# VHH binders against Beta-methylmalyl-CoA dehydratase (mch): the designs that were tried, part 24

Target 1, 351 residues: Beta-methylmalyl-CoA dehydratase (mch), of Chloroflexus aurantiacus (a9wc34)
Amino acid sequence: SAKTNPGNFFEDFRLGQTIVHATPRTITEGDVALYTSLYGSRFALTSSTPFAQSLGLERAPIDSLLVFHIVFGKTVPDISLNAIANLGYAGGRFGAVVYPGDTLSTTSKVIGLRQNKDGKTGVVYVHSVGVNQWDEVVLEYIRWVMVRKRDPNAPAPETVVPDLPDSVPVTDLTVPYTVSAANYNLAHAGSNYLWDDYEVGEKIDHVDGVTIEEAEHMQATRLYQNTARVHFNLHVEREGRFGRRIVYGGHIISLARSLSFNGLANALSIAAINSGRHTNPSFAGDTIYAWSEILAKMAIPGRTDIGALRVRTVATKDRPCHDFPYRDAEGNYDPAVVLDFDYTVLMPRRG
Short names: E, the ipSAE of ESMFold2; O, the ipSAE of OpenDDE; V2, 0.75 times the mean of E and O plus 0.25 times the DockQ between their complexes.

## First folded at step 7 (VHH; framework vhh_sonelokimab_d1)

Design C7 (from T31 with V99I S103E; at its last look DockQ between E and O 0.02; V2 from the best seeds 0.00; counts 0 for: pae E 15.6 > 2, placed apart)
Fold by OpenDDE, look of step 7:
Structure C7 (fold): chain B 351 residues (1-351), chain A 121 residues (1-121)
Amino acid sequence: as target 1 above (351 residues)
Amino acid sequence: DVQLVESGGGLVQPGGSLRLSCAASGFTFSSYGVGWFRQAPGKEREFIGAISGSGDSTYYEVSEKGRFTISRDNSKNTLYLQMNSLRPEDTAVYYCAAIEYDESWYEPDYWGQGTLVTVSS
C-alpha cells in the first residue's frame, strides 16, 4: 500500500473524533512582511510596535486574519482535502494575542455529520482550536464543509447537526487592549471615527478595488500552508468544475479586510468571526471590491475605553460597491458577491 | 415540524402603529437568528431586519429612522416587529423567517405565511 495520504472522505469521519493536525507553525516577522505585501494592510495596531504598546501590548501583534489562515490551513489536509465546498464558519473567537516567535498548532473535533441527498457527498462540522506554545487558545471556530464520499454505497452516518451560535456574545470576547484617550493617536491610526461615531445600519463603501493575480493568491495560500489542490493544480483544475484554479476564500477575506481600512481604520482587530460565506468563487483576474454594514454596536461590560462593532463586510468581484450589492429580489446573493463576512471588531471609544 | 406563524397585521391609518408577532415552533428558537421581510405588491421582497438568537444583537436593512424595532422573547418562542409612524409605502405582506446555520447561512430556511399590513387613510 502507498504511504501517501489521500485525505479523508465523508464516510471516514466519525462523530466526536479528534484530529491533531500537522504541523506546528512558528510565526515570524517574515510572515508578517509577506502578509503585508499581499494585502497592504495599514491598520496601526499590526503596523506599529509603538502604537501597539500604547494599547498595552509588548509589540505589534500578528494580524487576526493571519492567525486565522494559519490555524485554518493546518486543518485542510485532514478535513477538506476532498471537499466540494467550504460552506461556512461560526463561533469564531480569538483568544490570546499572537506575536512573532509564537508557535501555533491546531486540533479539530468532528461535531456534526450529514449526508446529502445525492448520497455522494456529505457535510462535516468541525470545531477547530488553535493554541500557542503555552497551550493558550489563540483562536477557535466551527467550520462545516461538503466532502465527497469515496464509496457511494457506504452507509450514511446518523445525521447530527450541531447547534451553532449566530454570533459570539460580547461577554465572550477577549479584549487584550487598554485604551487611554491621551495615548491613542488618531492621526497615526488614520481616522477620527471611533466606536461612538458609528451607527447600527450604517453602510460604508470602501471604494477601492484590488485585482487578484494567480501568483499572489497561490503564494498567500502557501504562506498559510493550505494544501487544497483546487488552488494550485491547473493541470487538474483545467478539467474541473470551473476550468481554473479557484482562489482560497480566506484570501478574499483578507483583501476585503484590508480595503475596509478606508472607513474602519480604528477597527483594531477582529475579536470574533460570527459567520462567513464564500457565496461565489473568485479567480485570478477578478477585481475585489468591498463594503461594510454595522450590524451591532456593543458596549463591553466593565469597559468604557473600548467597544465592539459587529460588522458585515461584503466583497464583490468586478463590481464596485457604491450601491451596496448584496441580495436580489428573491433573497439570493448578487452573482457578483463573493464574500459575506460577519465579524466583530474592537474599536476605541471616545473618552 | 418547523412552523412560523405571523400575526398582528391589518389596516392602519398613516401615522399609526402596529405590532407584528411571529410564533415559532419545531426548533430551538434561541439558537437561531430570526428576522422580518416584507413584500409590497409588484415589488421585490426586502429584508427589514433581524435579531440574534440571544437577542443581544439587532440590525436593520431598512433605515427608517427608528420607526421599526425588532425584539424577541425566547421564553415564548416569539419574534416581534414594532412599527411606528406607518406610511402608505409600508403596505406589504410581512414575513418572519428563521436563519439556520447551513449551506444557506443567512438565507432563511424557514418562512412564515405572512401577514398583510395595509396603511391607508
Scores: ipSAE 0.006, ipTM 0.244, lowest interface PAE 12.1, mean pLDDT 93
Fold by ESMFold2, look of step 7:
Structure C7 (fold): chain B 351 residues (1-351), chain A 121 residues (1-121)
Amino acid sequence: as target 1 above (351 residues)
Amino acid sequence: DVQLVESGGGLVQPGGSLRLSCAASGFTFSSYGVGWFRQAPGKEREFIGAISGSGDSTYYEVSEKGRFTISRDNSKNTLYLQMNSLRPEDTAVYYCAAIEYDESWYEPDYWGQGTLVTVSS
């Protein structure tokens, strides 16, 4: 039928094209409850309105990653429904604070195109921006995806590969909190370790594991209104590449973030996503573990109350992380590694 | 034309080892993830594992952990499956396939004809 949408193939994208994604979304307290039930996140900022108010906020805000999944999910039918691979992220910056009752919408711009040498696929670079009902940016990021061609004989577009940032600079971070000794409750936060107490190069095993259940990963992906068929349709996937439904990569990100509370409890919110790679597929039945490395400590100009930490969090399947599994001497990822995630968190300072 | 040809199958005793090869031609081998599947009589096709185009990443089905090793030699356009500690339930026709490993959710593009492995005492 002419009324169904097969999604875009590589040759359908044009450089500079702007796409307004369907299905704007009002986030509710019900969504927060479901998100918390799926991941068990214990960060006090998003769990407690009095705690959030002590930092100058109106109420407990929506978790940065829930914002990310909702903004990302809107793009899937237009950008990546026919994608073979999600290749990476860059320049992920969180903006205005999001509360229950806010309505999010997403637009994307095609900023790069490159046909691959096989002539069957191409890489599409997109810059996506999520805004609230007042047109304030809540999240922006760049991602690039390998998308199938509909017609292998279609001519290649002119190649344009954008310059991608290595990280979001500290001067671009949104820092919506005010922290003072009178306002910050270390006992409720769950840790006495503040920005000052972490060292660059420090590795932290988050110790706990969480097993992925089939219904839960599908429910999470539906919560985000992400339509990628590989997560849902076992009738097709039973005969497909892996014989199973694959877990949405963002589900692993949220599990790893939740696990990181044990060791990083005062990492109140994610302010930036600098890069990320899903190195191996994940499936129901896999048990996820995680560890983190402090990549950088960044003072925020003009602030002595709060600082930024750049963190790598590595997630594994069926492999505890006491020995910090990562890459071997040749640079190959350990087969157990399923996530290599580079992000920036905000953390109170002592001085 | 694209071709994947498996070899190295045969009869082996329980506890034994066997190495399968898959010779590829007609496409840029290093640009594709490649993997192994098997199908026992009367059963659905079962995924074993896959390796990325560069060889940087491998994945194995959890039931095969530690017994099977996938490797590739891009200079010879060949994929390998080393199988150790073989059991009678490993009896199947083994297929290689060119597949999109890096979170690609598409069907494998190409399949081999298969090679029979029989594990019996």
Scores: ipSAE 0.000, ipTM 0.210, lowest interface PAE 15.6, mean pLDDT 88
ESMFold2 (binder alone), look of step 7: mean pLDDT 80; pTM 0.815

Design C8 (from T31 with S31R S54K; at its last look DockQ between E and O 0.51; V2 from the best seeds 0.00; counts 0 for: pae E 10.5 > 2)
Fold by OpenDDE, look of step 7:
Structure C8 (fold): chain B 351 residues (1-351), chain A 121 residues (1-121)
Amino acid sequence: as target 1 above (351 residues)
Amino acid sequence: DVQLVESGGGLVQPGGSLRLSCAASGFTFSRYGVGWFRQAPGKEREFIGAISGKGDSTYYEVSEKGRFTISRDNSKNTLYLQMNSLRPEDTAVYYCAAVEYDSSWYEPDYWGQGTLVTVSS
């Protein structure tokens, strides 16, 4: 028997299966530095310990998406090593704040299976839970991924598509901050606009574009210990669907989030991932733009100092977003759209 | 049965023009984004571009924007690729593909068989 692990193929997954992922990951300030280097995030909370302390934290926390990518990366060897594409997310809820020095581990449960029409691939739905060294949940989410079959003649499993929540209720949000008008420095945050200043339906063009470099997206993906082959091996991928390496979808999420600083600077952190869809692939050389729409303003029960904004951020490749490209009347995405990300952020209220 | 059938390929001299067609059947054409790929001999497959379901939005991956124009006629269930100022490096098998609104170009729902375009003097 071989000692190497070829990973799971679609037919290897069983409904209800629980997988403990290797390996635990201790997050360090080095990770933060590299993450910042990759995306240029300027959000004050994750950039400044004094700023974070003004909100009641002990220090600058790990960026929400860095947490997401690390938790996600752990699942890849077991879930999506043989994946064609990661398709979407739902039910994402961030829990305990993560700091440098924390160790994260992930477990997943298969909660759905659906073989594709071609009989060569299928979609695996998993519920993944990331915990720290104290077994506190730092992040949970559902994702679904398209995975190759090893044997095209393997029998199709019973189709089970899980019910996915539309969004995380405001009552389920973890709010780890305490905001006071006296302590919140708007100048340092980079914007005077707070929760009260945004309107439902408001659209924001984040204006700037960032071109993806081959080495950068690979470095990012490795940082997350994501081992999906489609991102790295050109020798193999040159014979694949696109003849080149595909950018990890999470990379696009972080690029878009970083761009969103221009217009949403006081969005402190992501509290929930309601929905995410990688609508089209991105490649090195593509320039990513983004715009956002405010979907909802939610007061947090018992809190007057901080609110929640449900935000849709749409990312495009090689397509500026001044006209807010999204879907047509029939629901088709603009062909330049590469990300449709529905998430909830925490933002101070004006009081 | 779902079908995408490319046509219009052939031999053309440099500087010439061709118009490729992709005839679709067996599915609701207007609910799909459709686009073109090409694969030159010994080279990787290349995404050329796509057009939205209604045809009101287009995207081009290649620098041939301006030379190539993608359009569609939903009343005829047909996708088009107008190629002008053709160059030898445009020689390739050209494929049409369709992606449903809730799918993605990671794995197009349907593919054509391709049509060969040869640009040579």
Scores: ipSAE 0.225, ipTM 0.673, lowest interface PAE 2.6, mean pLDDT 94
Fold by ESMFold2, look of step 7:
Structure C8 (fold): chain B 351 residues (1-351), chain A 121 residues (1-121)
Amino acid sequence: as target 1 above (351 residues)
Amino acid sequence: DVQLVESGGGLVQPGGSLRLSCAASGFTFSRYGVGWFRQAPGKEREFIGAISGKGDSTYYEVSEKGRFTISRDNSKNTLYLQMNSLRPEDTAVYYCAAVEYDSSWYEPDYWGQGTLVTVSS
């Protein structure tokens, strides 16, 4: 029917196209409860209103990654419904704090297009912006996706590959917290290790593993209203590339972040997503492990109470991380690696 | 010029075994992750599994675990797929593929031409 939305195919995108995505979303305490039950994240900032208030917030905020998944999910019907893969992220900056009761809406702009050599797929680069009900930016980011063509004979568009930032500069971070050393409760936070205690190059095995369940990854993806059929429709996917429903890459991001509490408990919030690559597919039955490396320590101008850490978190499937699997001497990813995620967290300083 | 050439395909009975080879040339083989895909008639390519450049880490799609073994011999620039307990559903063209640094198995950088495996009585 003319009333159903089949999603865009690669040849439907135009450079500079702006898309207002459907289905603005009011986030509720119920969404928070379900997110917590799916990942078991223990970061005190998003778990405890008194803890958040001690840092100058009104109440416990919505987790940055839940914000990310909701903003991302709004884009899927228009951007990636007919995608094979989400290839990466860049320039992900978190803005205004989001609380239960806030309503998020998302727009995107097509900033790049490249047809692949096979002539059957192409890469679409989009810049997406999520705003609250007051039109304050809560998140912006770039992602690029490999999308199927409807017609293999459709002419290729002019190739435009945007310049992508390596990282979000520390001067662009939103730092909504005020930390009082006298009032910061290390016991409630779950660690004595603060910004001052981490060293560039330090590697941290997060030790625990979590097995993905089929219903859980689908429920998580539905929570975000992410409609990418590859996660849900086994009738089609049993005949597809992998023969199974694949796990949403963002589900792995949230699992890895949750695992990272053990070793990074004072990483209060994610302030930026600098890059990310989903290096191998994940499926139900896979057990996810993670480890992190401190890539940089950044002083925030004018602040001695809180600093930023740039972190790489690597997730694996069915491979414990005590030896920090990543790339071999030749630069190839270990096949067990499913995520290479580069992000910036905010962490209290002793001063 | 990078080349990946599969061999060892053919007709095999259900329950039988077959060993596929993929000869690589035109690049430093040990620096690449390599793996196997297959494509049944009328279907998209299906990922089977991969092996690291050193050969010390392997991944298999869960449904294929225990029946298929991936290995490599870097001295011969060759990737192998040992397939046991073959079923009619394993009938497909089998492809090897290679992934460069910063690439992913969602879109491998190099593909072979494929070798046909037919499993029938």
Scores: ipSAE 0.006, ipTM 0.445, lowest interface PAE 10.5, mean pLDDT 90
ESMFold2 (binder alone), look of step 7: mean pLDDT 81; pTM 0.825

## First folded at step 9 (VHH; framework vhh_sonelokimab_d1)

Design D1 (from C1 with E107L; at its last look DockQ between E and O 0.58; V2 from the best seeds 0.00; counts 0 for: pae E 12.2 > 2)
Fold by ESMFold2, look of step 9:
Structure D1 (fold): chain B 351 residues (1-351), chain A 121 residues (1-121)
Amino acid sequence: as target 1 above (351 residues)
Amino acid sequence: DVQLVESGGGLVQPGGSLRLSCAASGFTFSSYGVGWFRQAPGKEREFIGAISGRGGSTYYEVSEKGRFTISRDNSKNTLYLQMNSLRPEDTAVYYCAAVEYDSSWYLPDYWGQGTLVTVSS
């Protein structure tokens, strides 16, 4: 029917195009409960209203990654429904704190286009902005995605590749917490190690593993209202590139973040996504492990109570991380690596 | 210039074996991850697996169920695919591919021209 939307193919995108995505979403306590059930995240800030109040918040906020998945999910029908792969992220900045009852909406702008050498696909660069019901930015980020062409003979657009930031500067971070050393409960937080105790270059094996279940990764993806066909339709995907439904890359991000509690329990919230790569596909039955490296310690101007850590978290499938699998000397990813995620967390300082 | 050249394709009976080779030139082979894809008639190009530049780490799609082995010989600039217990559904054009440092297997930097494998009675 003329009433169905097949999504955009590569040749449908225009540089500078703006898209207001459908389906604004009010987040509820029910959504939080489902998110916690899917990932088992143990960070006290998002688990405990009394803990969040001790940091100056009204109540326990929505997890930054749940915000990310909801904002991201709204873009899928327009940006990536006909995509082969989500290739990367840049410039991901979290803004206003989100609470249950807040309504999120997303708008995107096409900031780059490049046809690939095969002439059958192209890369679309988009800048997406999620706002709440008061038009406050809750998240903005750039991603680029490989999208199929409808017609392999369609002429290529002029190539524009945007200038992508390496990281979100510490001066651009939103730091909505106030930490009192006298009132910060280390026992409830789950670790005695604060910002001062981590060293640049330190590698932390998060030790635990979590196996992906087929119904659960699909349920998670539906929770975000992410409609990418590759996650759901086995009738089609049985004959596709992998023969199976592929796990949403963001599901791996959330699993890896949750695993990182063991080793980074005082990393209260994610304030920025600096980059991310989904390096190999994941499927139900895979067991996800993770490890992290401290890439940088950044003082927040005017603050002695809280600091920022830039962290790389690497996730693997079916490969424990005691030897920190990553890249070889030539820079090739270990095939077990499924995620290379570069992000910034906020952590109380000892002082 | 950069070149990847597959060889070893051909007609084989179901249950048979075949070894594909991919000769690389025009780049520092040991610095690149290399791997195999295939494309059956009317299908999208399908990832089979990959091996790291040092040859120490190998990944295979689970759908292959242990029938295929990827290896490389950096002294000969050659990537291999050993295929055993072949089935008619393995009929496809097989491509080798290479990725530079920090690249994704969803968008390999270099491709070969392909070699046809036909599995039929």
Scores: ipSAE 0.000, ipTM 0.283, lowest interface PAE 12.2, mean pLDDT 89
Fold by OpenDDE, look of step 9:
Structure D1 (fold): chain B 351 residues (1-351), chain A 121 residues (1-121)
Amino acid sequence: as target 1 above (351 residues)
Amino acid sequence: DVQLVESGGGLVQPGGSLRLSCAASGFTFSSYGVGWFRQAPGKEREFIGAISGRGGSTYYEVSEKGRFTISRDNSKNTLYLQMNSLRPEDTAVYYCAAVEYDSSWYLPDYWGQGTLVTVSS
């Protein structure tokens, strides 16, 4: 039908192209409730308005990852509807704090294209920007995705691979909180460990596992208005390469983040997404475990009350993380690893 | 040239066992994760499981866990799939695949030609 949109294929993208994604989304407390029900996040900042107010906010803000998922979801119909795989993230920076009642919209710019050797697929690099109703940036990031070609004989575009930052510099972090160390309620936060207590190289097993239910990951994906077919249509996916529906990678990110509360409870919010890889697919029935490593400990210039921790969280399926599974000596991921997530969190200092 | 060659397929009765092999050449075998897929008639390839470069870690799809065992011998550049308690629904062409450290099982880097396994009375 001429009225239906089959989405973009690799050959449809043009370098420098700007895409305004449809459907602005007003985030409500209902969204927060559903998000909480899906992941069981217990972080005090997003759980308690009084706690958030103690840090200088007007109320409990929207979780960083909920913001991410909503901004990301809007890009799917135009960018990754015909994708084979979401390959990675870089340069993710959170900006203005988001609250219930805010309306988010997303635009993306194609910043790179590379056809694969097989001539049937290519990688699209996009810079996506989420803004609120006041046109304030709430989140920006780069992602690249492998997309199918409709016509294998379509000419290959000029290869352009953008420069990707390894990490977001500490000077580029938005720090929306003010913390009084003396008044920071550690009991309410759920941990006595603050920025000062963590060491670079420290590894934390988050111990608990969460089994993914088919309805849950689909509900989550719909909550984000993510329309990727592989997550929903069993009739088609039954005959697909995995024989079942694939879990949205962002679902794994949020599960891992929630699990990380045990060990990183005072990580108030995510300020940056430095990199992320969905290394292997996850499915309903898989039990997700996670562990984290402190990659860097950074003082924030001009601030003594809040610090930044660069954290790697690794998630596995059906494999506990007591031995910190990651890569073998040859650099290969453990087959059970489903997420390698490099991000920066903000955490109060002892002063 | 990279080559993966499966062998060991054939006809087996329900409840029987079969061991498949995949001989690799043309690349540093131990530097790759390797795994097994299968493609039943009328279906696309489905993932069975994988093993890490040194063989220290394995993963199996839940549906096949317990019946199938994946192992490797890096000294022989060979991947194995031990299949027990075979069922008619296990009938398929079985493929070995390899994934580089910087790649993903979403799209393996190398594939074998496959070996046919038929489970029938």
Scores: ipSAE 0.209, ipTM 0.683, lowest interface PAE 2.7, mean pLDDT 94
ESMFold2 (binder alone), look of step 9: mean pLDDT 80; pTM 0.817

Design D2 (from D1 with S103D; at its last look DockQ between E and O 0.17; V2 from the best seeds 0.00; counts 0 for: pae E 16.6 > 2, placed apart)
Fold by ESMFold2, look of step 9:
Structure D2 (fold): chain B 351 residues (1-351), chain A 121 residues (1-121)
Amino acid sequence: as target 1 above (351 residues)
Amino acid sequence: DVQLVESGGGLVQPGGSLRLSCAASGFTFSSYGVGWFRQAPGKEREFIGAISGRGGSTYYEVSEKGRFTISRDNSKNTLYLQMNSLRPEDTAVYYCAAVEYDDSWYLPDYWGQGTLVTVSS
């Protein structure tokens, strides 16, 4: 039928093309409740309106990662419906604070194209921008995806691979909080350790594990309105590469972030996603553990009340993290590693 | 022009070890990511893992529980797969592959012709 949209194939994309994604979405308190139920996140900023008000916000904001998943999910039918892999992220910057009642929409621009040499697929580099109902940017990021061709004989476009930033500079971060030492409640936050107390190179085992359930990862992915069929359609996937539905990589990110509360409770919010790699697929039945390393401490210009930490969080499946599994001397990832995530958090400084 | 040639396959008893080699020519080996796949009888080809051309990163899709180790020697233009504690389920044709860009491992640019590994008593 002419009414069924088959999605874009690689040859349908053009460098510089702008795509306005369908299905703007008003975020509700119900969405927040489902997100909390799926991950058990304990960060006080998103759990407590009085806590958020002590930082200068009007009420508890939407979790940065829920914003990310919703903005990402809007892009799937247009960008990655016919994709076989989401390969990476770069330049993820969070903007205006999002509250329940806000409406989000997403627009994307094709900033790079590269056909693979076998002529059956290509890589599309996309810059996506999520805005609220006042056209304020709430998130922007780059991702690149491997997308199937409709016609293997279609001519290849000129190869353009964009420069991808290593990290979001501290000067580009949005810092929407004001922190007063007299008003910041360490007991409610869950830790006495502030920005000043972490050291570059410090490794933190988050100790706990969480097992992925089939219905839960699917429900999470539906919550984000992410329509990628690989997560849902076992009739097709039974005969596929893995014989199973694979877990959305963002589900692992949110599980790892929630686990990181034990050790990083004062990491109020994620301000940037610098890069991320999903190193092995995850499936229902896997138990996720995590550990983090402090990669950098960054003073925010003009601020002595709050600082930024660049963090690597590594997640594993079925492997506790007391010995910080990562890479061996040759640089090979430990087989248990499923996530290598490089992001920036905002944390109060001692006044 | 471009050539990837696997060697080191053969018959091995369960619990044994093998080291596979992949000799590369016709491209700048040190600039390419290189990796291993396998295809068991009656199954589709599976990615084992890879080493980027810039060093230091790896990707694994199949859990081998630490039994397989991938390494490369740029001075010899050779990629290796060390397989330990082999099981009958590891019986497969093992393929070397190469990519110009690290994010292309789902559909590699170049393939070898494969070397058969049979694990049987």
Scores: ipSAE 0.000, ipTM 0.213, lowest interface PAE 16.6, mean pLDDT 88
Fold by OpenDDE, look of step 9:
Structure D2 (fold): chain B 351 residues (1-351), chain A 121 residues (1-121)
Amino acid sequence: as target 1 above (351 residues)
Amino acid sequence: DVQLVESGGGLVQPGGSLRLSCAASGFTFSSYGVGWFRQAPGKEREFIGAISGRGGSTYYEVSEKGRFTISRDNSKNTLYLQMNSLRPEDTAVYYCAAVEYDDSWYLPDYWGQGTLVTVSS
């Protein structure tokens, strides 16, 4: 039908193209409740309004990753509906704090194109920006995705690969909190360890595992209004590569983040997404474990009350992380690794 | 030219054992994760499992863990699949695949032609 949208294929994208994504989303406490029910996050900032108020906020804010998923979900119908794989993220910066009642919308700009050698697929690079109802940036990031061609004989676009930052500089971080060491309730936060207590190179096994259910990962993906078919349509996916529905990679990110509470409870929020890689697919029935490594410890200029930690969180399926599985000597990922997530969190300092 | 060549398939009785081999050439074998897929008649191809470059880490997707063992010999550029206690439902074409360390099993870089395993009395 001419009225239905088959989505974009690789040859449909143009360099410099701006896409306004449909369906602005008003986030409510209902969304927060469902998100909490899906991942069991225990971080004090997003769990307690009084706690958030102690840090200078008007109330408990929306979780950073919920914001990410909502902003991301808007892009799927236009960017990755016909995608084969989500390849990575870079330059993710969180901006204005988001609260229940805020309405988010997303726009994307195509900033790179590269046809693959097979001539059947290509990589699309997009810069996506989420804004609230006041046009304040709440999140921006670069994503690149491998997309199918509709016509394998379509001419290849000129190859343009954008410069991707390794990480978001500390000077570019938005720090929406004010922390008083005297008033920061460590007992309520769930950990005595603050920014000063972590060391670069430190590895933390988050110990616990969580098994993915088929219904709940689909529910999560729907919550984000992500319409990627591979997550939902078993009838089609039975004939697909894996013969089953694939879990949305963002679901793994949120599971891993939730697990990270054990060891990183005072990581208040995510300020930046430096990189993310879904290294292997996850499916219902898989049990997700996670461990984290402190990559950098950064003082925030002009601030003595709060610092930044660059963290790598690695998630595995059906493999505990007591030995910190990651890459072998040749650089190959452990086959059980399903997520390599490089992000920056904000954490109070002892002063 | 990159090549993955499976061998060792054939007819086996239920309860029997079979060892498949995958000989790789044309690329740096040790720099790739390698794994096994299978496709039964009338069914979709499914992932069995994989092993990392040095063979120190393995993952099994299917519940055949315990019956199936994946190993590799980098000195021989060969991947193995040891299958024990075979069942009729294990009948399938078995495929070898390779993934570079920067890629994922969403899209293996290379595939073999497959070898047929038939389990029947």
Scores: ipSAE 0.018, ipTM 0.426, lowest interface PAE 6.7, mean pLDDT 92
ESMFold2 (binder alone), look of step 9: mean pLDDT 80; pTM 0.824

